VHH binders against Pleckstrin homology domain-containing family S member 1 (PLEKHS1). Designs and how they scored, part 3

Target 1, 116 residues: Pleckstrin homology domain-containing family S member 1 (PLEKHS1), of Homo sapiens (Human) (q5sxh7r14to129)
Amino acid sequence: EVCKQDYFIKSPPSQLFSSVTSWKKRFFILSKAGEKSFSLSYYKDHHHRGSIEIDQNSSVEVGISSQEKMQSVQKMFKCHPDEVMSIRTTNREYFLIGHDREKIKDWVSFMSSFRQ
Key: E = the ipSAE of ESMFold2; O = the ipSAE of OpenDDE; V2 = 0.75 times the mean of E and O plus 0.25 times the DockQ between their complexes.

## First folded at step 1 (VHH)

Design pa09 (framework vhh_7pa5_2)
Fold by ESMFold2-Fast, scan of step 1:
Structure pa09 (fold): chain B 116 residues (1-116), chain A 121 residues (1-121)
Amino acid sequence: as target 1 above (116 residues)
Amino acid sequence: QVQLVESGGGMVQPGGSLRLSCAASGFTFSSYAMSWVRRAPGKGPEWVSTISGSGGSTSYADSVKGRFTISRDNAKNTLYLQMNSLKPEDTALYYCAKGYELFDSWTFDYWGQGTQVTVSS
């Protein structure tokens, strides 16, 4: 079951964090994987590029907890903290820029309503 | 002319270890991030690991995190990949690449010839 879909600018691996060209606009599809888990798949030109597994061990929040990273993202993309979503998994942290505070709030609330 | 020459591959049993090396020439090695990329038969390239020019930052694919360690010796223009706890699914040609993976984009100027790693029981 597809729950949500939209475009976001996705963060690169940590060592490329400060390179604006390393952040990529991708189409994201959120699907239910279980009662309290989701699969967030991303695409470029209809080609599957990767997936983020979101479960009980993950956290999804508005903004970026690290002040240094949040300030860097604000400078690079001219966005406000409430236009950014943080997804932390066991393996990695992802930052998604939506440029729309209501969109980010909606996505975070939806994913959080089925977890904690 | 950029040249990358990989070595250190071979055949090992599951749970074994191998250390890959890449000898680089034709560019200022310490100024560029370096990566390891692998290609299994019938599959596309899979990014494995990247190290910054200074060696101060590293990143790994989820499939190898905790088992592989990337390192470099800038005085010797050499890149390394220490592979521990090898699994059959690690069987692939391993390539040294100048540059880095951008998640779903590959920004490598050049790839070496590759070194074969075969993990079998």
Scores: ipSAE 0.000, ipTM 0.095, lowest interface PAE 13.3, mean pLDDT 82

Design pa10 (framework vhh_7pa5_2)
Fold by ESMFold2-Fast, scan of step 1:
Structure pa10 (fold): chain B 116 residues (1-116), chain A 125 residues (1-125)
Amino acid sequence: as target 1 above (116 residues)
Amino acid sequence: QVQLVESGGGMVQPGGSLRLSCAASGFTFSDYAMSWVRRAPGKGPEWVSTISGSGGSTSYADSVKGRFTISRDNAKNTLYLQMNSLKPEDTALYYCAKSEVYIEYSGDYTSFDYWGQGTQVTVSS
């Protein structure tokens, strides 16, 4: 079941965090994976590039909790904290820049409303 | 039927200011991000700036940061570009463009659809 879909700019692996060109615009599809879980898949030109599994152990928040990382992202992309969402899984953090406060709020609220 | 009509261009001296306007019709203006794109003689199109549908987010090319300000009036279906501290290298034909998504410079996608004739900006001493 596809719940939401839209474009975001996705963070690279941590070692490439400060490289602006390593952050990529991708098309994201959010699907319900279970009663309290989602699969967030991203694509380039209709080719699947990766998936983020979001479950009750994941954290989905507006902004970036690390002040240093948030300031770095604001400088690179000229965005406000409320235009960014953080998805923290067991092994990795992802940052998605939506450049629309209401869109980010809507996506975060939706994913949070179905999880504990 | 989407229509975009750019205006406000002209000739100015280096250090001068100019405000461009883009009148939009044929679509729900507030639902779309809008961009300014310019084309200088002998060069390909260069993205200048983007503003989100709500107006809450803006982005700028490095070449214009701190000098240009993008804004919109959703009640009037109009996009603006305030250009300050103009330089000879800002000389170009300026186009407004409708975008399905908000764009920042990412190096991944750099093309926009633009439909107007553009408005000419010439910066000369």
Scores: ipSAE 0.000, ipTM 0.114, lowest interface PAE 12.6, mean pLDDT 82

Design pa11 (framework vhh_7pa5_2)
Fold by ESMFold2-Fast, scan of step 1:
Structure pa11 (fold): chain B 116 residues (1-116), chain A 124 residues (1-124)
Amino acid sequence: as target 1 above (116 residues)
Amino acid sequence: QVQLVESGGGMVQPGGSLRLSCAASGFTFSEYAMSWVRRAPGKGPEWVSTISWSGGSTSYADSVKGRFTISRDNAKNTLYLQMNSLKPEDTALYYCAATVEYTYESGEYTFDYWGQGTQVTVSS
C-alpha cells in the first residue's frame, strides 16, 4: 500500500556529508511493509535507486538533533530546521530536505503513528 | 515546466576565451547542483564541470582544469562558465544541466534536466 509520495533532497553517506553535490533530489514513495513497518523507496526518473527500511526501532524526527550537522545543512541549503526530516535506522542516518514545514511535520507524524 | 536556456557560444581562435550563461526557470534553482556538459558531433555527452547548490564546492573534468571556471548567481537564477585558453578539442555543443548524481561503482554522472545547448567552435 502506497501511503505518501513526494520529492525530497536526500543526504549522502556520512563520509560525503559535506559534499553538497552528493545530496540528490529524489522522488520518494512511502509504502506500508508490515503492521509496524514502512519502506521508503526513492527514484530518479522511473528508476529505483534505493530504499530505507523504517520499523519500530527507527527514529523519525523533524530537524537534526546534532546542532553541528543542522548548522551545516542550513549553510548548504539555506533551509529552516522545520523543513528537514531525520530518519535513523540501524547504524545509519538519512536527512531529507523539503520546502514545506507542514509537509515535513505531516510525514514525520504519519511514520511515527506505528510506534504506539 | 523546467527551462534551461544557454547563451554565449560562438567562434574563437585557439587560445581565446568565451563566457557561457544558463538562465534557469520553473524550479528552485538554489536547491540544485548545476553542471555543464558538452557533446561533440558523433559522440556522447562529456561532463565538464559541476557547482554545488550554494556555490561553495566545484569540480572539473581533467581536460578543463585550470582553464575553465564555473560559477552561479542564485539571486538571478543563472549559471556561468568562464572558458579560457580554448583548444580545438573544446569544440562542442555546451549544455546546462540540473541535478547530477555520481555513481561510485561506475565513476559516471547522470543528470535530471538539460537545456537546448549553445555551440562553441574553436578553429584557426
Scores: ipSAE 0.000, ipTM 0.120, lowest interface PAE 11.9, mean pLDDT 81

Design qb01 (framework vhh_7qbe_3)
Fold by ESMFold2-Fast, scan of step 1:
Structure qb01 (fold): chain B 116 residues (1-116), chain A 121 residues (1-121)
Amino acid sequence: as target 1 above (116 residues)
Amino acid sequence: QLQLVESGGGLVQAGGSLRLSCTASGFTFSMGWFRQGPGKEREFVASISGSGGSTYYADSVKGRFTISRDNAKNTLYLQMNSLKSEDTAVYYCAADSSYYWTLSEDEYDYWGKGTRVTVSS
């Protein structure tokens, strides 16, 4: 079931974090994968580019907990911390820039709803 | 097909003001203004989110230009104050199919034909 969909600017792997051209705008579709999990798939021009599996071992937060990384992102993209969400999985951390506080808040709240 | 129509361009003296408008044939998410001056590449000017709650400006126009929108009228505005000769350009309205804006020209799906702004010294 598709729960949410929208565009975000997606962070590259950590090695390319400071390369502004390595951050890519993608269309994201959030779907239920199980009772306590989601699949967040991203696309360019209707072509699937990748997926982020979000389960109980993942964390989803507004902003970036590392102040150094948050300041770097603010400088690169001229955004506020509340316009960014962090998704940490077992293998990697993703940062998604929305440039809209209400949408980021909505997405973070929704994905965090299965956690107690 | 979504269409964007710009208006409000013209000749203005340095230090003057102009307000550009862009009317969309339907609802749009994020929108932006781009410009292309004589002999130059198209450059980003300003963008606004679908709700109008967030804006971003190029450093060259920050403090002088204000982007705004009226979603009831499907209209985007650019209020240009303290105009300089280097602001002379054709100004293009662009709309994204997404809720969020971008600085990248290639991420905007819909474009107007442009409106010419000439700032005389």
Scores: ipSAE 0.006, ipTM 0.142, lowest interface PAE 10.8, mean pLDDT 83

Design qb02 (framework vhh_7qbe_3)
Fold by ESMFold2-Fast, scan of step 1:
Structure qb02 (fold): chain B 116 residues (1-116), chain A 120 residues (1-120)
Amino acid sequence: as target 1 above (116 residues)
Amino acid sequence: QLQLVESGGGLVQAGGSLRLSCTASGFTFDMGWFRQGPGKEREFVASISWSGGSTYYADSVKGRFTISRDNAKNTLYLQMNSLKSEDTAVYYCAAGEWYSTLDSAEYDYWGKGTRVTVSS
């Protein structure tokens, strides 16, 4: 079941966090994986590049909790905190930049309404 | 990849109207119109966010031009009213990732342009 889809700029691994060119625009598809879980898959030119598994142990929030990381992202992408979504999984933390406050609120609210 | 194709340009008399269209071959995010007149640099005309909730206009066209989009048709429009000789230019459709970008360098995809000539 496909729930939502849209473009976001996706954060790199932590080692490349400050490298602007390592952040990539990807097309994201959110699908229901279980009653309280989602699979967020991302693509380039219709080719699957990766997936983020979101379950009851994950956290989805507007903005970035770390003030240092939030400030860095604001300088790199000229965005406001409410235009960014944070997804924390057991393995890694992801940051998605949407440059649209309503879009970010909608996505965070949707995932939170089913997961918790 | 993504292609943008403009249409609707032509010759029109001062005071007249034209509607430009831009059709995308795939999904687009923020979109805008830029123009380049004879002997001038490319300048911003108007931009619209993906949702259509935010629009921005250059002062020179404000009140005369209206930007709109139909996401179901992957089409961007520019309604141009009360045309002036100064509006003579090649008009370019652009697509980018950024909310309300005014800088042409921020746009990732460009059409080849459509020519608008306003006779006095």
Scores: ipSAE 0.000, ipTM 0.106, lowest interface PAE 13.6, mean pLDDT 83

Design qb03 (framework vhh_7qbe_3)
Fold by ESMFold2-Fast, scan of step 1:
Structure qb03 (fold): chain B 116 residues (1-116), chain A 122 residues (1-122)
Amino acid sequence: as target 1 above (116 residues)
Amino acid sequence: QLQLVESGGGLVQAGGSLRLSCTASGFTYAMGWFRQGPGKEREFVASISGSGGSTYYADSVKGRFTISRDNAKNTLYLQMNSLKSEDTAVYYCAADLFGSYYEPTESEYDYWGKGTRVTVSS
């Protein structure tokens, strides 16, 4: 059931994008939700704070496709593009900062292995 | 609250080696080493990501120092080779619960040890 788990800094809603303190470190658990779908749940101090549903209509990629947003994130969190992943769902876009190129590569590859 | 304890400091001859350790009371994401020499500001030395897969070094120590960690033991290491008199300092272990190993500043670390003194004699 549980595929992966680790800490990431999660982006706030778009209105608070430039507020560094609105980006929150959360513990993420990736679980299979279906044959080709995942549920990515995040927690603070063992309390569930939310979930991101990742399915065939979602996109997961390394970095941020918007150059403007990518540069902003690099300045706020002192990270390389390879240390960030973007998850785009029908409702919202999420940015997760891992501060670890191998971790981001591994997570993106895993979630993309059954999604083309 | 998280506690960090450094060990391994001491007196070493120039050109020698020394290994510092820092044990945390719990899991941390990004960790780093800082140092403060006589009459100097505290400066960054090296940092490492939560998994240990990414590291960042100050130019003054690149090629001589190696940062590593053992997450099963909640322990951070700094292997110091080819020591110079300029490396004489109190070395501090620092942990960041928000995570920032790349070009970190002192203010990004939430938890600090009390330091371990390294003296490099000529």
Scores: ipSAE 0.005, ipTM 0.178, lowest interface PAE 11.1, mean pLDDT 84

Design qb04 (framework vhh_7qbe_3)
Fold by ESMFold2-Fast, scan of step 1:
Structure qb04 (fold): chain B 116 residues (1-116), chain A 123 residues (1-123)
Amino acid sequence: as target 1 above (116 residues)
Amino acid sequence: QLQLVESGGGLVQAGGSLRLSCTASGFTFSMGWFRQGPGKEREFVASISWSGDSTYYADSVKGRFTISRDNAKNTLYLQMNSLKSEDTAVYYCAADYSPWYELGTSESDYDYWGKGTRVTVSS
């Protein structure tokens, strides 16, 4: 079941956070994985590159809660906080930069309300 | 704004060779070639990193086409050998000046496009 799909710029692992070239544009497909869980898979030219498992222990929010990280991302990518979503999993925190603040609100709302 | 101008297209006999060029009006990061044949969707052909150290090729052109670039001239090349009738297409040059993108293989990986140059392979 595909729920949503779109392009985002994806953050690298924390140790490469300040390396602009380590952030990658990927095509993301959000699919239902279980009753209250999603799989967010990302692709380059239709080749699967990875997946983010979003479950009851994950959090999805607009913007970045760390003020320092948010300011760094704004400086690197010249984006508004509303154009970014944060996905925190057990293993890692991901930041996805979109082109549209309404799109980011829609994605965050969908993942949050679907699990309620 | 960045502009891309393709050249080198034309009519060629099957089995022949042709070299396409694409000149950019400024700096580009990764570059690629795409093509659209009669009655077909636009498809990826080849891509190259800024340094020229990394290249990708579509399976349909591997061993026959070679992508290269001359950064001093801001020019991208596509050497096409052993041309087949199915290579008939309008060939488009694409460029990305943003370092965020890996070597592109999808149209969405590129922000700048030329208007295309037509290649017709007769048999």
Scores: ipSAE 0.005, ipTM 0.131, lowest interface PAE 10.9, mean pLDDT 83

Design qb05 (framework vhh_7qbe_3)
Fold by ESMFold2-Fast, scan of step 1:
Structure qb05 (fold): chain B 116 residues (1-116), chain A 121 residues (1-121)
Amino acid sequence: as target 1 above (116 residues)
Amino acid sequence: QLQLVESGGGLVQAGGSLRLSCTASGFTYAMGWFRQGPGKEREFVASISGSGGSTYYADSVKGRFTISRDNAKNTLYLQMNSLKSEDTAVYYCAAQYGSDWYFLEPSYDYWGKGTRVTVSS
């Protein structure tokens, strides 16, 4: 079941964090994977590029908890912390820039409503 | 197919003002203005989200330019005040379809043909 879909700018692996061109605009589809889990799949030109599994061991929040990283993102993309969401999984941390405070709040609240 | 039509360019004296308009043939999400001056690369000027709730400006134009939109008319505006000779450029309207706001040129799906602004000293 598809719950939400929209474009976001996705962070690269940590080694490329400061390279603005390594951050990629992707189309994201959020689907319910279980009673308390989601699959967040991302696409380029309708081709599947990857998926982020969001479960009870993941964290989803507005902004970036590392203030150093948050300041870097603000300088690179001219955005406010409320326009960014952080998704931390066991293998990687993802930052998604939505450029709309209400959109980010809506997505974070939706994913958090099914988690402890 | 979505079309963007710009208007409002012209010759203006330094310190003067101009208002640029861009009318879209249909609904758009984020919209922005970019410009290309003589001997320069195309650069970001300002952008606005689909709702109009978020606006962003290049440092060179902050405090002088104001971006706004009228969604009932599918029209984007750029109010340019305190114009400088360095603002001389062709100004392009750009729109995103299916996404909301991004200031880098490759993120915009549709582009107008541009309107010329010349600021004389």
Scores: ipSAE 0.000, ipTM 0.143, lowest interface PAE 13.6, mean pLDDT 82

Design qb06 (framework vhh_7qbe_3)
Fold by ESMFold2-Fast, scan of step 1:
Structure qb06 (fold): chain B 116 residues (1-116), chain A 119 residues (1-119)
Amino acid sequence: as target 1 above (116 residues)
Amino acid sequence: QLQLVESGGGLVQAGGSLRLSCTASGFTFYMGWFRQGPGKEREFVASISSSGGSTYYADSVKGRFTISRDNAKNTLYLQMNSLKSEDTAVYYCAADEYGLSWAEEYDYWGKGTRVTVSS
């Protein structure tokens, strides 16, 4: 089932982290995959571009724990730490910028309340 | 807008060869081929850098497929050899202007060209 959906700016692979044009605004759909797991799919113009699998081994938090990366993101996007969420999976770490503190808090709380 | 047009798809016998082309309406940086088989997710096939100096392949096609480009013609190619029934799919050309060598996303897509491999 679809739980949440909204637009976010998504981080690129780590090698392109400092390239502002490599961060892409995508439409995200959060769906329940199991009792404690989610699938977060992202789209451009109704075309599926990728998915992030979030399970009990993933971490979801407000902001970016690395001070260096957080400062870089703030400079690139003129945002506050509480307007960003970090999703760490076994494959990769993702950063999503929402430009809305309450939206980020709501999404992080929703995903974390069941898993942790 | 940047337009990508694929051609060269068709019916081919297993073990055969086929060459796909994709012509862009203007200059592109990274280009790639993706495919989607019946009832499957779209998957990466191969990509090539703007100069042609770097190429990347999915493990399933490595050694059988060759990606190349002709920048004077704004054209991308995929030479497919030793075709298998599992290669049956719609093949899509994709381009990204930001130099991503392997990315989950590309910003420009063609409409696709169908490849059917029969036994």
Scores: ipSAE 0.000, ipTM 0.126, lowest interface PAE 12.4, mean pLDDT 83

Design qb07 (framework vhh_7qbe_3; at its last look DockQ between E and O 0.03; V2 from the best seeds 0.00; counts 0 for: pae E 10.1 > 2, placed apart)
Fold by ESMFold2, look of step 2:
Structure qb07 (fold): chain B 116 residues (1-116), chain A 122 residues (1-122)
Amino acid sequence: as target 1 above (116 residues)
Amino acid sequence: QLQLVESGGGLVQAGGSLRLSCTASGFTFSMGWFRQGPGKEREFVASISYSGGSTYYADSVKGRFTISRDNAKNTLYLQMNSLKSEDTAVYYCAASDWYSGFTLDEAEYDYWGKGTRVTVSS
């Protein structure tokens, strides 16, 4: 079932992190994939572009834990740290930038709710 | 430097089957197949997550093609059944530095093979 959906700006592959034009606006749909997992699918112009599998080996946090990376994102997008969420899967990080701190907190809390 | 080498292309009669392979020179996460037919732009065919648990197919090949991978051999496969003349194309193997999930987005693939030609005759 669809749990949440919204637009975010998605980070590029890590090698392109500093390239502002490589960050892409995508529509995200969060769905439960199992008891302790989610599938986070993303779209451009209604075309499915991929998904991020979030499971018990993943972490979801408000902001970016790396101070250097958080400062870079703030400079590039003039955003508040609470307007960013980080999703770390095994050996890969994604950063999603939203427009509303309350929505970011809500998404992070929701995806973390069965990880207590 | 990571390299992808496709094999298994060739000439096949319509209705026939063909199995493509792609061997990676090292570790990779999400993998996929794309193709470019005569006079057409490159298009997505199929993709698979690292675990093999998530697959996605273009509507034009769903039910006829099967993507799979063998992570012990760093090899990606595409089983193509019930081939049609429309399947004639150069098939490209692609790989991304993604661990969980898959992507249909050509721009998210970091590594590409040189392609293998498939010709389907009627």
Scores: ipSAE 0.005, ipTM 0.323, lowest interface PAE 10.1, mean pLDDT 84
Fold by OpenDDE, look of step 2:
Structure qb07 (fold): chain B 116 residues (1-116), chain A 122 residues (1-122)
Amino acid sequence: as target 1 above (116 residues)
Amino acid sequence: QLQLVESGGGLVQAGGSLRLSCTASGFTFSMGWFRQGPGKEREFVASISYSGGSTYYADSVKGRFTISRDNAKNTLYLQMNSLKSEDTAVYYCAASDWYSGFTLDEAEYDYWGKGTRVTVSS
């Protein structure tokens, strides 16, 4: 079941965090994977590039908890902290930058509500 | 495929003003304006950051032109004041899916409009 879809700028692996050109715009599709889990797939030109598995062990929030990383992202992209969404999985942390604070809030709220 | 549509061009007297608009069919990252005058190559005019917090202008238009954007409307604007005959050109809207910062290189842009003609008479 497809729940939401939108474009975001996706963060690269941690070793490339400070490389602005390594941040890529992707099309994201959020689907229900279980009662309390989601699969967040992202695409480039309709080609599947990867998926983020979101479950009870994941953390989803508005902004970036690390002040240093948040400042870095703001410097690189001149974005508002509320335009950023963090998804922390067991093996990786993702940062997604949007263009609408309300949409970011809705995405975070939606994913959080089904995980409770 | 993302579409860009410019509007607002026309005939104006020297010293006058025009406001150009560019509507994108979807979300874009980097956006900018270019222009091509008669017998000239296309040249950079202005660029604006993703969130609109930073702008960059060609020296020839600094202090006269203002670039802005409304991401909620997927629209780019160019306010042109104190127009000169040298500003006569077809103005093109450009957009990118990637963050490239502020550059004069048109190769950094992935999408282009068909252009809107601006004619400044003396």
Scores: ipSAE 0.071, ipTM 0.495, lowest interface PAE 2.8, mean pLDDT 91
Fold by ESMFold2-Fast, scan of step 1:
Order: structure tokens, then C-alpha cells, then sequence
Structure qb07 (fold): chain B 116 residues (1-116), chain A 122 residues (1-122)
């Protein structure tokens, strides 16, 4: 079941974090994978490029908790903290820039409510 | 740092089967197989998430190849059935220490093996 879909700018691997060209605009589709889990799939030009597994052990929040990383992202993309979403799975953290504070709040709230 | 070692390549007759293995020196999250045929660019073959719950295959190998992993052994597998001459290539194991799901983007893989050669005779 598809729950949400929209465009975001996706963070690269940590070693490329400061390379603005390594952050890529992708179309994301959020689907319910289980009772309290989601699959977040992303696409380029209608071609499936990857998927992130989100479950009860994951955390999703508005902004980036590291002030240093948040400031870096604000400089690179001229965005506000409220326009960024952080998804943490086990030992991984993904950042998605939405350019819309209400959109980010809506996505974070939706994913968090199902994991409660 | 992290090392990936492929094995299982060799010569095989068209219609035959072969199983490739890739052993990592440590923990990995998302893993995948890529291949490069004679005179071709490197292309995606298959990818698998850490849990094994999500897999993705290139259209050219769907129904013939199966990707799997054994996390206790830090090992990735590619079971190749109904091999065709077009499958002749050097097969590369790749790992991302960044994705919990899967990815087809070559740039998202941080670690690469040196490859194992598969030759399918007509």
C-alpha cells in the first residue's frame, strides 16, 4: 500500500556529505511493509534506484540533531531546519531535504504515529 | 579496511549453473552484484538489504539469478541458473556501509571486490 510520495534531495554516504553535487533529487514512495514498518523507495526518471527499510527500531525526526551537520546543510542548500527530515536506522542516518516545512512535518508525523 | 573477496567464477556451458560467493572481512549493510562484460560498461545485476527482506534484480537476470546472504558468515551469494553467453563478464561484489535497504546506484557502494570471471560457452 502506497502511503505518501514526493520529491526530496537525498544525502550521500557520510564521506561525501560535504559534496553538494553528491546530494541527489529523487522521487520517494513510502509504502506500508508490515504492521509497524515501512519501505521508502526512491526513483530517478521513473526507474527504481533503491529502498530504505524503516521499522520500530528506526527514528524519524524534523531537522538534524547535530548542530554542526545542520548548519552545513543550511549553507549548502539554503534551507531551514524545519525543511529537513532525518531517518536513522540501526547505525545509519539519512537526510532528506523537502523545501517545505509542512511537508516534512507531515511525513515525520505519519511515520512516527505508525511506529508508536 | 573492509575487504571483499569474490569466488566461484569459471567456465560453464550455456544452460548451466554457477554460484558466486563474496566474503567480507567485517560487517556490511546493503550488498550487491555488478558485472562488466567484454567492451561494456559495468552494469547492475542484483542487490539485497541487510535483513534479506528486500531484493532487486536487473531485468536481464530476473527469474534466472537469485541473490542471498548469510550475515553470520559475512557472505553474499549469487546463484546463477540458465546461463547465457550474454552473462559472460567479470562479476564484482559491492557493499554499502550506509544503506539498510538496497540500492542500484553504483556511487552508493563504498567497497568493491576485485572481481571473479565467468565465461559462458555457446
Amino acid sequence: as target 1 above (116 residues)
Amino acid sequence: QLQLVESGGGLVQAGGSLRLSCTASGFTFSMGWFRQGPGKEREFVASISYSGGSTYYADSVKGRFTISRDNAKNTLYLQMNSLKSEDTAVYYCAASDWYSGFTLDEAEYDYWGKGTRVTVSS
Scores: ipSAE 0.222, ipTM 0.631, lowest interface PAE 3.9, mean pLDDT 88
ESMFold2 (binder alone), look of step 2: mean pLDDT 85; pTM 0.880
ESMFold2-Fast, scan of step 4: ipSAE 0.105; ipTM 0.552

Design qb08 (framework vhh_7qbe_3)
Fold by ESMFold2-Fast, scan of step 1:
Structure qb08 (fold): chain B 116 residues (1-116), chain A 122 residues (1-122)
Amino acid sequence: as target 1 above (116 residues)
Amino acid sequence: QLQLVESGGGLVQAGGSLRLSCTASGRTYAMGWFRQGPGKEREFVASISWSGGSTYYADSVKGRFTISRDNAKNTLYLQMNSLKSEDTAVYYCAADTYLSEYWGSTDEYDYWGKGTRVTVSS
């Protein structure tokens, strides 16, 4: 079932982190995958581009815990830390930028309602 | 759905001035102006960040055009001075609802107006 959906700017793989053009605006759909897990799928022009599996081993937080990375993102996108969420999975970390502090807070609170 | 409405186009003589406006039906972030002249492709004119602190211009309009915005009115402006015949085009307003700024020239904007016609004669 679909829980939430909205646009965010998604971080690239870590090796392309400083390449501003590698960060892409995508439409995200958050769905319940199991009793304690979510699937966060992202799309461009109706085409599925990828999915992030969020479970008990994932962490979801407002902002970026690395101060160096947070400052780089603020400089690149003119955003505040509370307009960014971090999703760390077993395989990779993702950073999603939205220009709405309450939206980021709402999404983080919703996904972190499970043990992480 | 966000709607953008351009106004201020018209006929003007070379060397004259015009001010274009674009009013959005809701909140916008990064905004810009594009134009398409007779027999030409659509081209970038100018862009402005949400705060107004960053502006970008096509080389053909630098020093002649000024982009500005009034966020309280959800309105984007383009002040066009020293108009030339090659500025004759339909001018389009573009807006993003999530990106506060685009870096330089880009047409990745989410929303577009229907355009306003500018004719520069001699």
Scores: ipSAE 0.000, ipTM 0.153, lowest interface PAE 11.1, mean pLDDT 84

Design qb09 (framework vhh_7qbe_3)
Fold by ESMFold2-Fast, scan of step 1:
Structure qb09 (fold): chain B 116 residues (1-116), chain A 122 residues (1-122)
Amino acid sequence: as target 1 above (116 residues)
Amino acid sequence: QLQLVESGGGLVQAGGSLRLSCTASGFTFDMGWFRQGPGKEREFVASISGSGGSTYYADSVKGRFTISRDNAKNTLYLQMNSLKSEDTAVYYCAADSPYELFWSDTGSYDYWGKGTRVTVSS
């Protein structure tokens, strides 16, 4: 069951964080994976590129808690903190940039509804 | 259509050195090395810009590994020195899309090789 879908710019692995060309625009589909979990899959030209598993051990929030990283992202993409969501999993942290504050707030709120 | 072929993997003693190569058919892109060890997810190792002017390394390999490229030969290299048992993995070459725009998808693709195995013995 597909819950939400949209385009976001996805962060690279942490070592490539400052490489602007390593951040990629991907189409994201949020699907329910269990009663308290989601799968966030991302695509390019209809090819599946990866998935982020979001469960009770994950955290999803608006903005980036690290001030240095948040400032870096704002300089690279000319975005407001409210236009960014952070997803922390066991494997790594992802940052997704949208250009819509209300949409970011809606996505964060939705994913948080089932995890608490 | 970009093809990536890795080579240079094998068995090496701890403390030894090994050089991996990745040959690309076609155009020059930002490129990198990733690896996947037993029971682990694929992780970033090193990357280099299309011009060779910028390099980035995972903390675990800084000072030991050097990424380089020869654009005339369409070849990417990873020089691995002071190898440790923890470096045992299948190493993958990856090429980034140079033409993807952040606000529009231009239809370009990311490419991956099939990998080359590196085993570091004690």
Scores: ipSAE 0.006, ipTM 0.173, lowest interface PAE 9.8, mean pLDDT 80

